# Miniprotein binders against q9f7q9: the designs that were tried, part 8

Target 1, 364 residues: q9f7q9
Amino acid sequence: MSKKIYIGAMTGTSHDAIDISFLSIGTKIHLEYFHSIKFPKSLRLKVKKLIENNESSLSDLGTINKEIGFLFSKSINEAIGFSKIKKSSIECVAISGQTIRHEINKRFPFSMQIGDPNIVAKETGLLVVSDFRNMHIALGGEGAPLVPEFHNQLFYKARNPRIILNIGGISNYSFVKNRNDIWGTDVGPGNAILDAYCSDFLQIPFDKNGAIAAKGKVDHIELGRLLQNNFFKRKCPKSTGKELFNIKILSKKFLKKKAEDILCTLVEFSAKSIINSIHKNGHNNCDIVICGGGAHNKYLVKRISEMASNDIVLSSDLGHDVFAIESMAFAWMGYKRVSNEALIVQTSSKNVKGLLGSITKSKL
Short names: E, the ipSAE of ESMFold2; O, the ipSAE of OpenDDE; V2, 0.75 times the mean of E and O plus 0.25 times the DockQ between their complexes.

## First folded at step 3 (miniprotein)

Design x3
Fold by ESMFold2-Fast, scan of step 3:
Structure x3 (fold): chain B 364 residues (1-364), chain A 81 residues (1-81)
Amino acid sequence: as target 1 above (364 residues)
Amino acid sequence: MDPEEIEELKQEVEQLREELEEAKRTGDPEELSRVLYEAYWLILELEEAQEEGSPEEIEKLEKEARKLEQEAERLLKELEQ
């Protein structure tokens, strides 16, 4: 018999790639195929402008929403072709969309992902699951991070509590102690500001291995200013986005410094945000498993290790590709939605259960 | 548009041409599909660049990219027949 396959498609750190995971789910979760496709430069720049600017035209927003829908569609269809998985075995594709706004600390909280699921459903012919974050918010959640329950499914071990630290554009971590209890929080910036600086000022996509940052020295004045942001004063669990943590948060004086010092300071900002959050939440003695694109920034990982009192491993050391885990989580959430199974939503009071994700079909 | 940006687009078209020639050599449908995907996005970049300036130079690059797309599509259909 053919296995039922669930696809997750996610935009990578700072729009570097579209990551696509194919899962089979039985007694265990199995990654059948992982495919990564480069994000087109022209669309990446348009999305970056939407994220970094406080104002954009509605016409631009509508157009880019359709363009991102086609990006997901073509990426998914290419991944299916290369996977050699029979299309008839695919139950759904869950898409992350591209987040352009995430605003929670306000009277009417919202999260905005673009990538029209109607385009994806039409172009792939698949059932599409999208918009996980707004139902999470409606149920009293923060809309992010969405991965803690999946981390629990993948990484839980009796008597071995662990931190699963995802370093994407924004850093988040899950505290995995009990099989049925989920807990996770955004902690602050991951790679978003680092990659934006590299793209905007150095015309490179990112600092490979953190080699440029490793040559510099920390600007403690700018670092201290950045760490005073009101987000860091909020109690966990909490969420944030690239609309807060982007290049505009940096002072003009700081931007005149040499690239090595700027990147060194931004690495320190991400590392200190992560470790301070872990310490404030009382998770000092739990081992840290690092995943996400930041796991490949050797200098960032080194700085986290030097600040941590915890043992640190990469998710790849445990048999899980550091780039695949988030797209796997979306595939799994798609599976939960089409199975009519609730996900756990963390709130400020008590956890609730809800169906996350909107379903779009192009055909009966 | 900067001369450096135009040079980058020229290099992208040339890279695509080289990838198509390799795909033709191997007859690999996966490689041909990749060329089609890359051509699609490159054509969109070129259309956007044409709106911003240097229409004659960019229009020539767009025509070249479209020819590469059409050739890859034709070859992929021939493999299926």
Scores: ipSAE 0.000, ipTM 0.317, lowest interface PAE 15.3, mean pLDDT 86

Design x4
Fold by ESMFold2-Fast, scan of step 3:
Structure x4 (fold): chain B 364 residues (1-364), chain A 81 residues (1-81)
Amino acid sequence: as target 1 above (364 residues)
Amino acid sequence: MDPEEIEELKQEVEQLREELEEAKRTGDPEELEFVKWEALYLKEELEEAQKEGSPEEIEKLEKEARKLELEAERLLKELEQ
């Protein structure tokens, strides 16, 4: 029997790449192929303006939504070509879209991802699953993180409770103890502010290995101010995004300091946010598995390790590429949606089950 | 269109040319894909600018961006063979 393939296509909150995972799902989940494609600079700048500005024209929004749809389409088609996987074997592609807003702590909570799924369905010829976050919110969830149930499927081990720490633009973690207990939360900043500072002030995409940050000194006054943000006082599970954690959160006086000190302080901000969250939730006796792009920031990983009482490994040490986990999760969620199988949604009171994702297809 | 905006577009074309030469030297498919995508989006930006600015300067930059796109695509096809 030929394998059925499910594709997940994800852009990170840093929007510097599109990650595409191809999964086969049977008794076990197998990553058949992983491909990462760089995000075009001119389009990245347009997206950045949407995220950072309070106001944008509806015409600009509509246009950029179509441009991102074409970017996903071309990236998916190129990945299929490189994979040599037969298109007829592909059951669906699940797309993350590009998040431009995520506003939960308000009367009418919402999350907004762009990347028109109609364009993706038409250009790829595949069944597309999109918009997982707004149904999650409608069911009483926070819209993020979406990965805890997938982390449970991938990383559960009897009598070995684990923390699966994903360091993307935003950091989140899942607590994996029992197969039936699905729990995860956003923590706060990951790489988003670090990468934005590097791009805006240093004209580099990121601080490779955290080498610049490693030479600096922490500004404890700015760090203390940043850690007082009301988001950190909220009860878990909770969610956040780049609309809160961006360069505008930084004080003007702090931005006049040396780049080394600024980046050092921002690494400390991310590391302390992570460890404080784990401690406050009582999860400090569990092994930590790190994944996401932040796993390659050696200085950030070092700072987390120095603050933690836990044993720390990378997901790659367990056979899972640190960059692939999130796009694998989208592929798996696409699989669940086309199989008409409910996902578990964490709420403030009780976990509920729901069908997450909207289906778009251009043909029968 | 402001002369400063035209100068910025010229710098983007020159940067992509340098990126393409580096990608050709290393033979890295990921870098070639990057140049191809940047060139394609730069062409769209230049087409929009042509409606507002000096047509001959913009036309020259658009032709240069198209050449970079086609060269990156050709090199990617050669790597697949």
Scores: ipSAE 0.000, ipTM 0.142, lowest interface PAE 20.7, mean pLDDT 85

Design x5
Fold by ESMFold2-Fast, scan of step 3:
Structure x5 (fold): chain B 364 residues (1-364), chain A 81 residues (1-81)
Amino acid sequence: as target 1 above (364 residues)
Amino acid sequence: MDPEEIEELKQEVEQLRERLEEAKRTGDPEELERVKREAEFLKWELLYAQLEGSPEEIEKLEKEARKLEQEAERLLKELEQ
């Protein structure tokens, strides 16, 4: 008997890759295959310019939207080939798109992901699910984080309340205490500023194991300035993005310091943001499960551990690849959408239910 | 872009050219559609490389990929008629 397969495809923020998960879903969620494909550097730089610039040509936006669509298509088709999973067993592919804007604290909140789902549907021949964040916003949510309900499905354990901390470009966590009680929030920067500094100033994609940061000293003046950002004054649950937490937040004086000191300070900024959020929300005595690319930054994990009153493990210690969880969440959300099952949306007042994701098909 | 990457792109263009000639010979519309799609994607990859200040040789490969896409489309239209 062949299993039904659901694919999630997302752009990684902790490494320059497209992460693709293949899930079968029954009584339990099973990761059948995980594949990462390198994001082309030239296209990544185009995306970076869209994220960093407030003004861009509509023609450039339209063109890059198509280019990202083709990139997802090629990546998905290659992953299917490597997986040896029969295409006929695949129910859908859910795509994250590439986020270029996320603006919530305004009269008309919006989130913008590019990667044309029509291209993906045409090129793969699969049913595509996309644009989860804008329906989340329309229902009164903040469009992010989307993973808390999936974290409950994957990590819930009776009488063991947990924090599931995802350290991507942005850090977010889910509080998992009761199976049907969904709560999560963005907390601030993860790896986004660290990786941008490494790429822009050191010509490396990231600080492997935090080895450079570990040799430096914290600039407490810059750290204090960074922690005064208005985002940290907002009540949880809340969301943010790389349009706020990017290299431009750093002072010109700070950027003249040694790379070791800059990276050390940025690690401290991420660690303090995470721990401060957990403490302010009263979750400081719960076990922490770390996932996302930041889990491999050993110095960052060490600093979080030193600040925390919590026991800390990696999701890989529990049998779940730290890089796979977000793409798994998209696969699961695709499954929910094609099953016509509502997801829980956190709002400022109460949780509501809604169908998240837009469906695109090229064929009957 | 390093010379090894450029050689891989040249090989990809040549593989598509060989597949196009075979599909043209056999009149296989499904293979012509696949060649058209792969040539189109390769055209984008080569355009991306050009935006990084890649050698002039990449521009020639992009024009070749574009011609392969156009020829596959032309052959598909002829098979329809």
Scores: ipSAE 0.000, ipTM 0.126, lowest interface PAE 19.0, mean pLDDT 85

Design x6
Fold by ESMFold2-Fast, scan of step 3:
Structure x6 (fold): chain B 364 residues (1-364), chain A 81 residues (1-81)
Amino acid sequence: as target 1 above (364 residues)
Amino acid sequence: MDPEEIEELKQEVEELREELEEAKRTGDPEELERVKLYAEWLKLYLEEAQEEGSPEEIEKLEKEARKLEQEAERLLKELEQ
């Protein structure tokens, strides 16, 4: 009996990579293979301009949408080649797309991911599942985070309530206490502003282990100003994106400080945002499992640990690669969609069930 | 640059070399990318120190960081093929 494989392909939580997970799903979820592929710098810069600019041409948007579609296609085909998994065993690939806008407002909320699924379906020959966020929003959800139900499947343990903290560009967490009681929220910044500062001002991709930040001092005035952002006043569950949490949020006066102090303050901003969110939601007495790229920022993890009252472990300490979990979640959501099984969507009033994801295929 | 700072930089280069060997052993492209990016940053940092008239030891460390960057890049290209 050949086992069925489900692929999830996601733009990486940090370092601008495409993360690809291969899952088999039986009585238990099993990660068969994980592969990361670098995001080309030229295309990364085009995406960055789309995210940071108020306006872009429709022609540029259409072109970049196709380029991202080809990037996903090439990455998926490459990962399949390295995995040695037979293509005939693959049921679908679920793609995150590249988010360029995520704007939640009271009247017309929307989320925009690029990466043409028609290109992916044609180039891979696979059934493609895409566009999970817009149905989530249509059903009354925030469009993000999408991972809470998957976290519940992977991390639920009787009488051991857990926070599953994903530190990507944006930080989000899931509260895992009861089977079928699905809850999660975006917190605020993760690595996005830290990495942008390193790239834009220091000509390095990131602060390895937070070593530069660890030498600095917190600017408590700038920190206090940053923590007053209206996003932090919203009730959970809530969502956000890099359109809000980017380098432009920083004051010009603050940017004149030495790099060590700036990075130290930005680490504190992420850590305080995380801990404040946990406390405001009443989850401050729960164990914390950290995943995502931020798990490798030792100084950030240290600061979170110093502010937290409970045990902190990395998802890798529990046998789950910190970089793989989000792409695993997409693989699992693809599995749910092709199985015609509903996902749980958190709303402001109550959880509802819905089919998330659009199916594209190029052949019968 | 003081002698203690030079000794710390030597340790950083040695640790990075060990990380490269581990990443090479596991074939982990994310770890190879991280090693490459840190080696590139360390190389740039050491190049700046050389321009300030630092000891010959800094020049040797810069060359070693450059070699680590190039080796990580080479291994990443081999994984792509």
Scores: ipSAE 0.000, ipTM 0.105, lowest interface PAE 20.7, mean pLDDT 84

Design x7
Fold by ESMFold2-Fast, scan of step 3:
Structure x7 (fold): chain B 364 residues (1-364), chain A 81 residues (1-81)
Amino acid sequence: as target 1 above (364 residues)
Amino acid sequence: MDPEEIEELKQKVEQLREELEEAKRTGDPEELERVKLEAWLLKFELYEAQEEGSPEEIEKLEKEAYKLEQEAERLLKELEQ
């Protein structure tokens, strides 16, 4: 039989790319194709202005909503072209949209993603699934994270509890022990400070394989200071962001050290934050599956492995591209929506089931 | 940006294109991974150059570098089969 294909399209953290995953779903979830497309600079600047300004024109919002819709459309159509996958086999495309507001700690919590699904449906000719976060909020959730349930589906193994460790700018993990028991937490910095140091001081985007860090020595005084941050004293599950874990957290004296020593210390900071969180939560002896950009930092992975009591594999060792997991999650959520299957929403009291995502189509 | 600097960026794109064709010919996964990474790094160099130089010409080079990265990724996935 011809495989049914589900597409997920997601904006990158810095608004510099759209990541697109093509999934087939049967006895296992399989990534058929992955494609990444640049976000145009002019449009990124317009989005940045919307995010940073407390006041914005409704006309600007409406215009940029359409522009992002066209960007998703072009990106999806380009990806389909490169994939050589028959368009007739595609069941839907699920889009993340571009988040411009996310306000949960208030009387009327909301999340706002732009990227008009009507434009996407018209331009691609596909059934579009969008707006997963606002139903999640309506059901008592925080609108995020959405990835832990996908991690459960992708990585669950009977009698083998797993930690799915995402090393993005921030490190977070999902604990996968039982089917449909979703749990996830942020643990601290991932690549955010490492990459910021590389960009700001070395004029490179990142430390390839952690090769610079591997030549350095840990500054145990600065490491001890960084690990005393109040975030690490909070109970899990917890969340954080690049607003806390950025270059400004580093002392001026530390920034005068050799680049290799700074990067070595920052790798140790991320690795210790991760392992300390896993140990504090009692998740010792669980296998660790690493995904996200940090999976390609071989020195960071080595340091985590040396500290861990756990067996460690990369998601790529299990057949899943470390960069594709987030857009795969959107493809899977699209699959759930068109299959009329509920997603599990973690709330402050108990997990509930909900049908997440809005459907838009322009033709038969 | 100096026209000489733009010419250097053009030469880097062409060099990577030649290296991709060779890696495609040999089916060498390590070489394909290297070309993929170098194309990705070049995209950041080109992105930074857009603020100083001829943005239209640099944007075209950035798109070419992106295409080289994607083709290397596609060839790597074909080798997995």
Scores: ipSAE 0.000, ipTM 0.129, lowest interface PAE 21.5, mean pLDDT 83

Design y1
Fold by ESMFold2-Fast, scan of step 3:
Formats: sequence, C-alpha cells, structure tokens
Structure y1 (fold): chain B 364 residues (1-364), chain A 81 residues (1-81)
Amino acid sequence: as target 1 above (364 residues)
Amino acid sequence: MDPEEIEELKQLVERLREELEEAKRTGDPEELEEVKWEAEFLKYLLERAQREGSPEEIEKLEKEAEKLEQEAERLLKELEQ
C-alpha cells in the first residue's frame, strides 16, 4: 500500500469494544480496514464507576487514565498487525479517549476524556491526535457532536437532503443539505441505558435485535417522566453524555417491572427523543440514514421508522459499515489536524473554524 | 525501585495467580480474559519498572506474569473448542 493512512480509534459505538478504522484520503475517503477489539471487563467496570459517581480518588483517576492509554496502545498495535498495512505508511492515529464527564450547561463548561496520549505515542511510535472536545468548547462549541462535518463529507448528495442519525450510547444527528453547511446536535439517549440495564440486570451485553424489548409493553407513565428531562428543553445544537443518561434516571418502581416492559419503554424513550428532536428542528422532510450500534437493534429501527414518515436506510445500505462511521470520523479529524486544516465548530452565534486536537509524539 | 514498590508488584502477581486458580475452578471465560488482561498490563508495568536496585526480582516477576498470561490464553483456547 503506497497511500498515506490515518487511523481513528474510539470507544462508545459498541458496549464493550474499541473500534479502529484505517482511512486513505485523497479526492475521496476510503475505509482500508476496520477492526474491533474487546474492552476488558475490569476496566469497563472501573470506567462505569467513574461515569456514575461524582467522587473518585485522584490516584484512581490517574491509574485508570494510564490503563485506558495502554488499552488504546495495545488495540492500535493489534489492529495494525491484522491489517497488514505497513506502519511506515501511517501518518497518525486519532484517539477519542474514554469520556467520563461532559458538562456544558454550567458556568465553566468542560469535557473529560481519559486515555493518556503519551503512552499511546510511546507504545505505538505514532503521532497521536487527541482531545478534540476541549478545543471545540474553547472556541465556543458544545464539544459534541464532532461528526457533522465528516457526515457532510461522506453523505452529501446534491438535491437529496439527508439526516445522518448516529445511534451510539447517546444519539446524535447531522442535517446534510448543502456542502459545507455544517449542522448537528445530540438528541438524547441511544443505547446507553438499554445496554446498562441488560448488563446490570440481565447479565447480557445488550438486547440482540431488540428481541426482548419487542415482546414488552411501553410504560407510558415512566416514558412521560423521562421525556420531561431538562435536556430536551434546551435549544439545538446541544450536547449530552452518559453522566446524564444512565441507569440512575430510572425510577425504583419502574425497575420492578418485567424486563420486556422495561426494555420496550427504553426503546420508545430513545425513538421518541430522536423523532421529537428532528420535528422540533424542522428537519422532518428528508431521508434518514442510520448508523452506529443502534442500527442493529431491529426493534428500535422499526419504532423510529413507524414514527417517521420519511425513507429510512442504514448506512450499510449505502456501502458504509454502521459500526465504522465514528472511528472513521476520528481518523478524518486526525488527518485534518496533521494537515493543518481547520474544522468547523458550531457555536450559539455562528460557525467558526479552528484546529481541533492536541498532537503528542515520542520521537522526531 | 524502592522495596515498597517491589512488594506491591509481588502482591499484584500473587493476586493474579489467585484469580487464575479461581477462573480455572469456575471455568468462566470472562474471568480468564480478565486474568489475561491484568497479566498483560502488569507485564507492561514491569517492562517500565526501574531495575536499579532489584533487576533480578523484576525479571522474576516478568517471567511469572508471562506464565500467568500464557496459561490464561491456553485455557481460553481450550474453552473455545
């Protein structure tokens, strides 16, 4: 392979995996290789504890930051080995880090991702790009979603306005109507609460195809309560995280219901959050392209399609693996950073341009 | 490395050995994956440990961590069949 390669490595699209994409970028973007690596259980539980609790020791935080950095390093090196791509052709690796906090609706907004880029640079020998969200916030943005500009690059089609709906732990969408007219927002929960319930109460990683949820009935009282969350009253573009949308928002009474009804209600919560956001923003008259792990929850996709009057397809129907899109976006953002090309940041007033990402390297 | 740090690393290896024995008892592939992960991370820490003052002890711990990792990997391969 003579082409320059850019790697994106991220957590969050799968419940227990790191997703790694290898891109070549020329006149068009091409996915050369995609690899998923299992997230170790003990480390996943340590991260979950950090996300769910406001208090943790600084020593624990420091140690877990190094453990996540090591996990990224090991995963990247493993993926390079399996890819058969020559290391010398790799220009950089962009890492998402693991988000443990995202708090933007406050006096001093911040976003915190862990995964020490120094350990990644040292262990891989590659130039590392990290910390995209805090520069985004410094420039007046919300730190998330980061994918709208990449979605515009990948999915823009003349005279065919599209919604690119990413259903990760948190759901977000991009409105793609005009080239370089960048707009996107977080909408609310995606799979995060669904997967947390499955893991915590059913000892399974997720509800495969939404099969359990499909057998249940919606608890309209709990659903109505959940939809009253103040996040849904905020103006778009906006962002959120798992520190807000997690198992703790569910009432104790609701948690006593049968699993089928709980999961059915949580699917409805995600679906209604998505469709309500699209409608409130006036973006209801265009095709919807679904990507992210939620694209494989057939029952969730069915509920979204039943609420929407528009044509709905999966990104895989357009030739793009639903699990690869977010890690591809990080690879592309790494490419932009090392190329000294600005990314577009949505603000409350108007879009601005800025260099996103911090560069770390262990050698010349 | 000071004696206290070496003692901590020795305790970590002993904990992993106990976890491996428990994982063998239960036959739980998730516990075996966990032992493998912890052994890999420990090997990483030992490779970076200051050898000044105790190079032989660090090398012994590295070999023990390697054995724990290899044993967990072999058991995982056996369970997959």
Scores: ipSAE 0.073, ipTM 0.621, lowest interface PAE 6.5, mean pLDDT 87

Design y2 (at its last look DockQ between E and O 0.01; V2 from the best seeds 0.00; counts 0 for: pae O 5.8 > 1.5, pTM E .790 < .8, placed apart)
Fold by OpenDDE base, look of step 4:
Structure y2 (fold): chain B 364 residues (1-364), chain A 81 residues (1-81)
Amino acid sequence: as target 1 above (364 residues)
Amino acid sequence: MDPEEIEELKQYVEQLREELEEAKRTGDPEELELVKYEAEWLKFILERAQKEGSPEEIEKLEKEAEKLEQEAERLLKELEQ
């Protein structure tokens, strides 16, 4: 029998690329193919405006939802072509969509992802699974993080508790100790503020390897102010978005510093937020496995390593591509949904179980 | 809830009071059903706000919304007799 393939297509908070993982799922989870496709600059700027501004026309929102749907479709079809995997072997495509809002501390908590699944289903001719976060919220979760159960499935090792630290635009980690008990939280900033500063002030997409930051000095006044953010006082588990951790939180006085000092301070802010969260939750003294785009910031990884009392490895050192982990999680959640298998939803009280994601089909 | 959201809810309670008084004046059962429905919805909103850790003011607004719903329901029953 041909291997059943499950696709996960994910755009992170950075909206710089669509990551596409092809999973085979049997006794083991296996990454059969990974592809990353850059976000079109024009569309990235539209998404950036939607995230940063409270105002948008309904027409603009409707339009960009379709544009993102076509982007996902094109990217998935392209990745299928490069993978040489037969389309008939693909059971589903799980899409993250593009998060444009994540508002949990409201009377009506919601998480808004754009990218029309109907377009994706039509243009790919595949079954699409989408809208995972709102079912997670409906079940009493915060709609994030979605990855803790997948991290447990992928990284569980008996008698060896692990932190799986995802450094995206926002940093999150999962504590992987028990097979049937999941724990995950957002931590704070990842690379989102770093990349925003690089884009807006340096006209570069990111600080490659953290090489500019590595030359700077920490502004301890600004760092101290940033670490006083009320988000850090909240009990874990908790979720956050770029709404709380963006370039607008930086002081005008700090933004007048040298670029190297700014980036150094922002790396230190991300690193300290991670370490402080691990310590606050009593998850110290276990292996830290790092994944996500922030794992390529060598200076950030170094600062985390220097502050941690724990062994630090990249997910690549365990045979798992650093970039693929989140899109793999979506592929796995797609598998769970089409198999009618409930996921664990972490709540403020007891963990619950439910089906996550909506199914969209254009054909039988 | 922030102070602005609380003030919006206060204004909405006051608007429903005015609508209820107008519905009493007209004796229109459709207007009363609308006020009842809006008051029920307002209670639903306020209950959710309370679950999110709302202050004593929300409990007051819930009691006011409950009174509006009950009064609209009473008036509807009086029109059916």
Scores: ipSAE 0.022, ipTM 0.341, lowest interface PAE 5.8, mean pLDDT 90
Fold by ESMFold2-Fast, scan of step 3:
Structure y2 (fold): chain B 364 residues (1-364), chain A 81 residues (1-81)
Amino acid sequence: as target 1 above (364 residues)
Amino acid sequence: MDPEEIEELKQYVEQLREELEEAKRTGDPEELELVKYEAEWLKFILERAQKEGSPEEIEKLEKEAEKLEQEAERLLKELEQ
């Protein structure tokens, strides 16, 4: 009999992929297999329009929800095939879905992830765990970030407090000081605006290594305007999304500047947002572990390092693939859900415990 | 499947054909991989789509997607020589 395996499948923000992690969980969490599968361009463009437009047809939403479900299904089945892991050893697959809305400052806060779990359950034959964010919100949380408790499990070390900084489309960090004290927050933009500018204006997916940004000069007027956004005035822990941090936040005048200067300014915006958040929360004396796709933007990492009073390493320096951490977190959350073990939800008043995730299965 | 959905799918096939011809012209293996993957994705979706109302048109689109996938794969193999 093989060990129990838990799969996490996440839409990658930095490299247009579905990231899939296979975990075994014992005395330690072990990554058995990691695989990234391409996100089809045609489908990504449909998702982008859905995110960027204030209104979309319900028919488009329904159709794209099914297509994303099929994409997760195909990706999961291909990853299982490549892994050579026996399907019978797999306990569940936890899916992130594709976030199209995350709106917390509303009379009724909500978060929308698409990717029909019924399609995933039918096509894979696996028990599916989905929709972690809406129960988090229902319990008084912000719906994001979901990774702090997993970061605590993976990175906690006695007498060595750490910041685990995930630079995805949105940047978030976890403050890991005590094994059972869970604290994390979104800090602002990661690479979402950078990648959107590259795609929309330069016809490239991203600025490899930040090479274009490194040649430019910061527009301190636009940077100052961007940093005055009301999100940065909110108390942590807090959450945000691409509805706020997208290309539309940029001024028309700024968009007329040369590409090098625009990207240089956007790198500075992300780096400054990160460091300002760490300092304002009093976490400036802790080492920083960087993960997520932004870890591969060498210029961004350099700028963060130059602003930081902290020592900085990549999660890969500690043996953990920078791209795998979030999909590992989903696998672990799936494990918690099927084990009927509560996760910690940070609220505006006190932390509470809850079962996060909805279970779907097609077979008894 | 509604006639409007069939028309949209026909437009996707035509767009992929244009992208394949451009990738052939430039000899860019990354663009060829992209066309191959998009054609494979389209074929995958069409195989699962409800065919009632237009089964012959869906079958035709499936065959066109298959041909685009195979042509991109052939061109990729030629570049490896």
Scores: ipSAE 0.238, ipTM 0.737, lowest interface PAE 5.0, mean pLDDT 88
Fold by ESMFold2, look of step 4:
Structure y2 (fold): chain B 364 residues (1-364), chain A 81 residues (1-81)
Amino acid sequence: as target 1 above (364 residues)
Amino acid sequence: MDPEEIEELKQYVEQLREELEEAKRTGDPEELELVKYEAEWLKFILERAQKEGSPEEIEKLEKEAEKLEQEAERLLKELEQ
């Protein structure tokens, strides 16, 4: 059979990587190949500065936008080569880009991703689908999370509601109950502040398995202060980004404490923000399926499990790689866009439908 | 490419060279893997960089990045023994 392949390439994992999924979509959705490629350290640091700094030059932004476009292109072409999938079978590549701003509480809400789709189209020779978030916002949505409809496609089971908890840099979850409608929201930090602390103060990319955090003690004063963030007071659906949850929100006094206590407190902050949101929304009476890069932080998962009244499983226990789900969602959204099929956009009132994603081609 | 951009790229190549020599002294395979990956990335972007006005200098930097990548790979293979 001549299978049609859809590629999804996404950033935002716990390890600052590009995750690339190859889907075939027929009666069922099949993951044909998954590949993950880390950011070069130098480029990751440039992106981190763009996210965390109040100002940056437009020339720097323009140059880094091209570099991220080239990184996506290199990663996609390498993944095609490793997969041994015929390039002629590939219908499109959907890219997330790299989010550098997500500012919804403005008169004119916006989300900004870098990674020039013109570079990706030229360098891969493929049809590229990009910029899903800004049409989501234009239709009255939050621009994030984008995964809830794909979570429905993948995890819906009649008379068996589920929570799909994605722990990335920012945590989000979907309440999967209705076949033909969605519910989802960002909930708070995942790994973003943890990883930034490790990079800035410990010269390591992240706290593997939460081993350092597990040795510490919670600073309940700082934890209480962090949980007072106005984001947690907003009604769902809501969204946020790494520009709100970074090391700059930590007090200088707290940063003088032992690394173990800082990381322990930050794990507690992520875990409590997640569980508080689930309980506040009345979703206590179903299983939680954990996915995303944070699913591999054993200490964080342990703390979530100890706070939850819900049963906890990993998406891998249900046959879905914890790293693959988000990039699979982008591949699926690419499929929907090239098929001219609308996606559901959750708003603060009634959900709407819209055509998400911009198409870029380098030739006819 | 402007002279300032070429100078920044020259400094980056020199930084990678220093990191390679340090990784050679320590014998740390993780440091060697990092240098190899950064050199590969630098080579990749230099192959695609605008070469107008300075094609010889850019090609020289590209070749230097390739040499750094190859030396890091050679040292990694020696450590497997």
Scores: ipSAE 0.291, ipTM 0.758, lowest interface PAE 4.1, mean pLDDT 89
ESMFold2 (binder alone), look of step 4: mean pLDDT 78; pTM 0.722

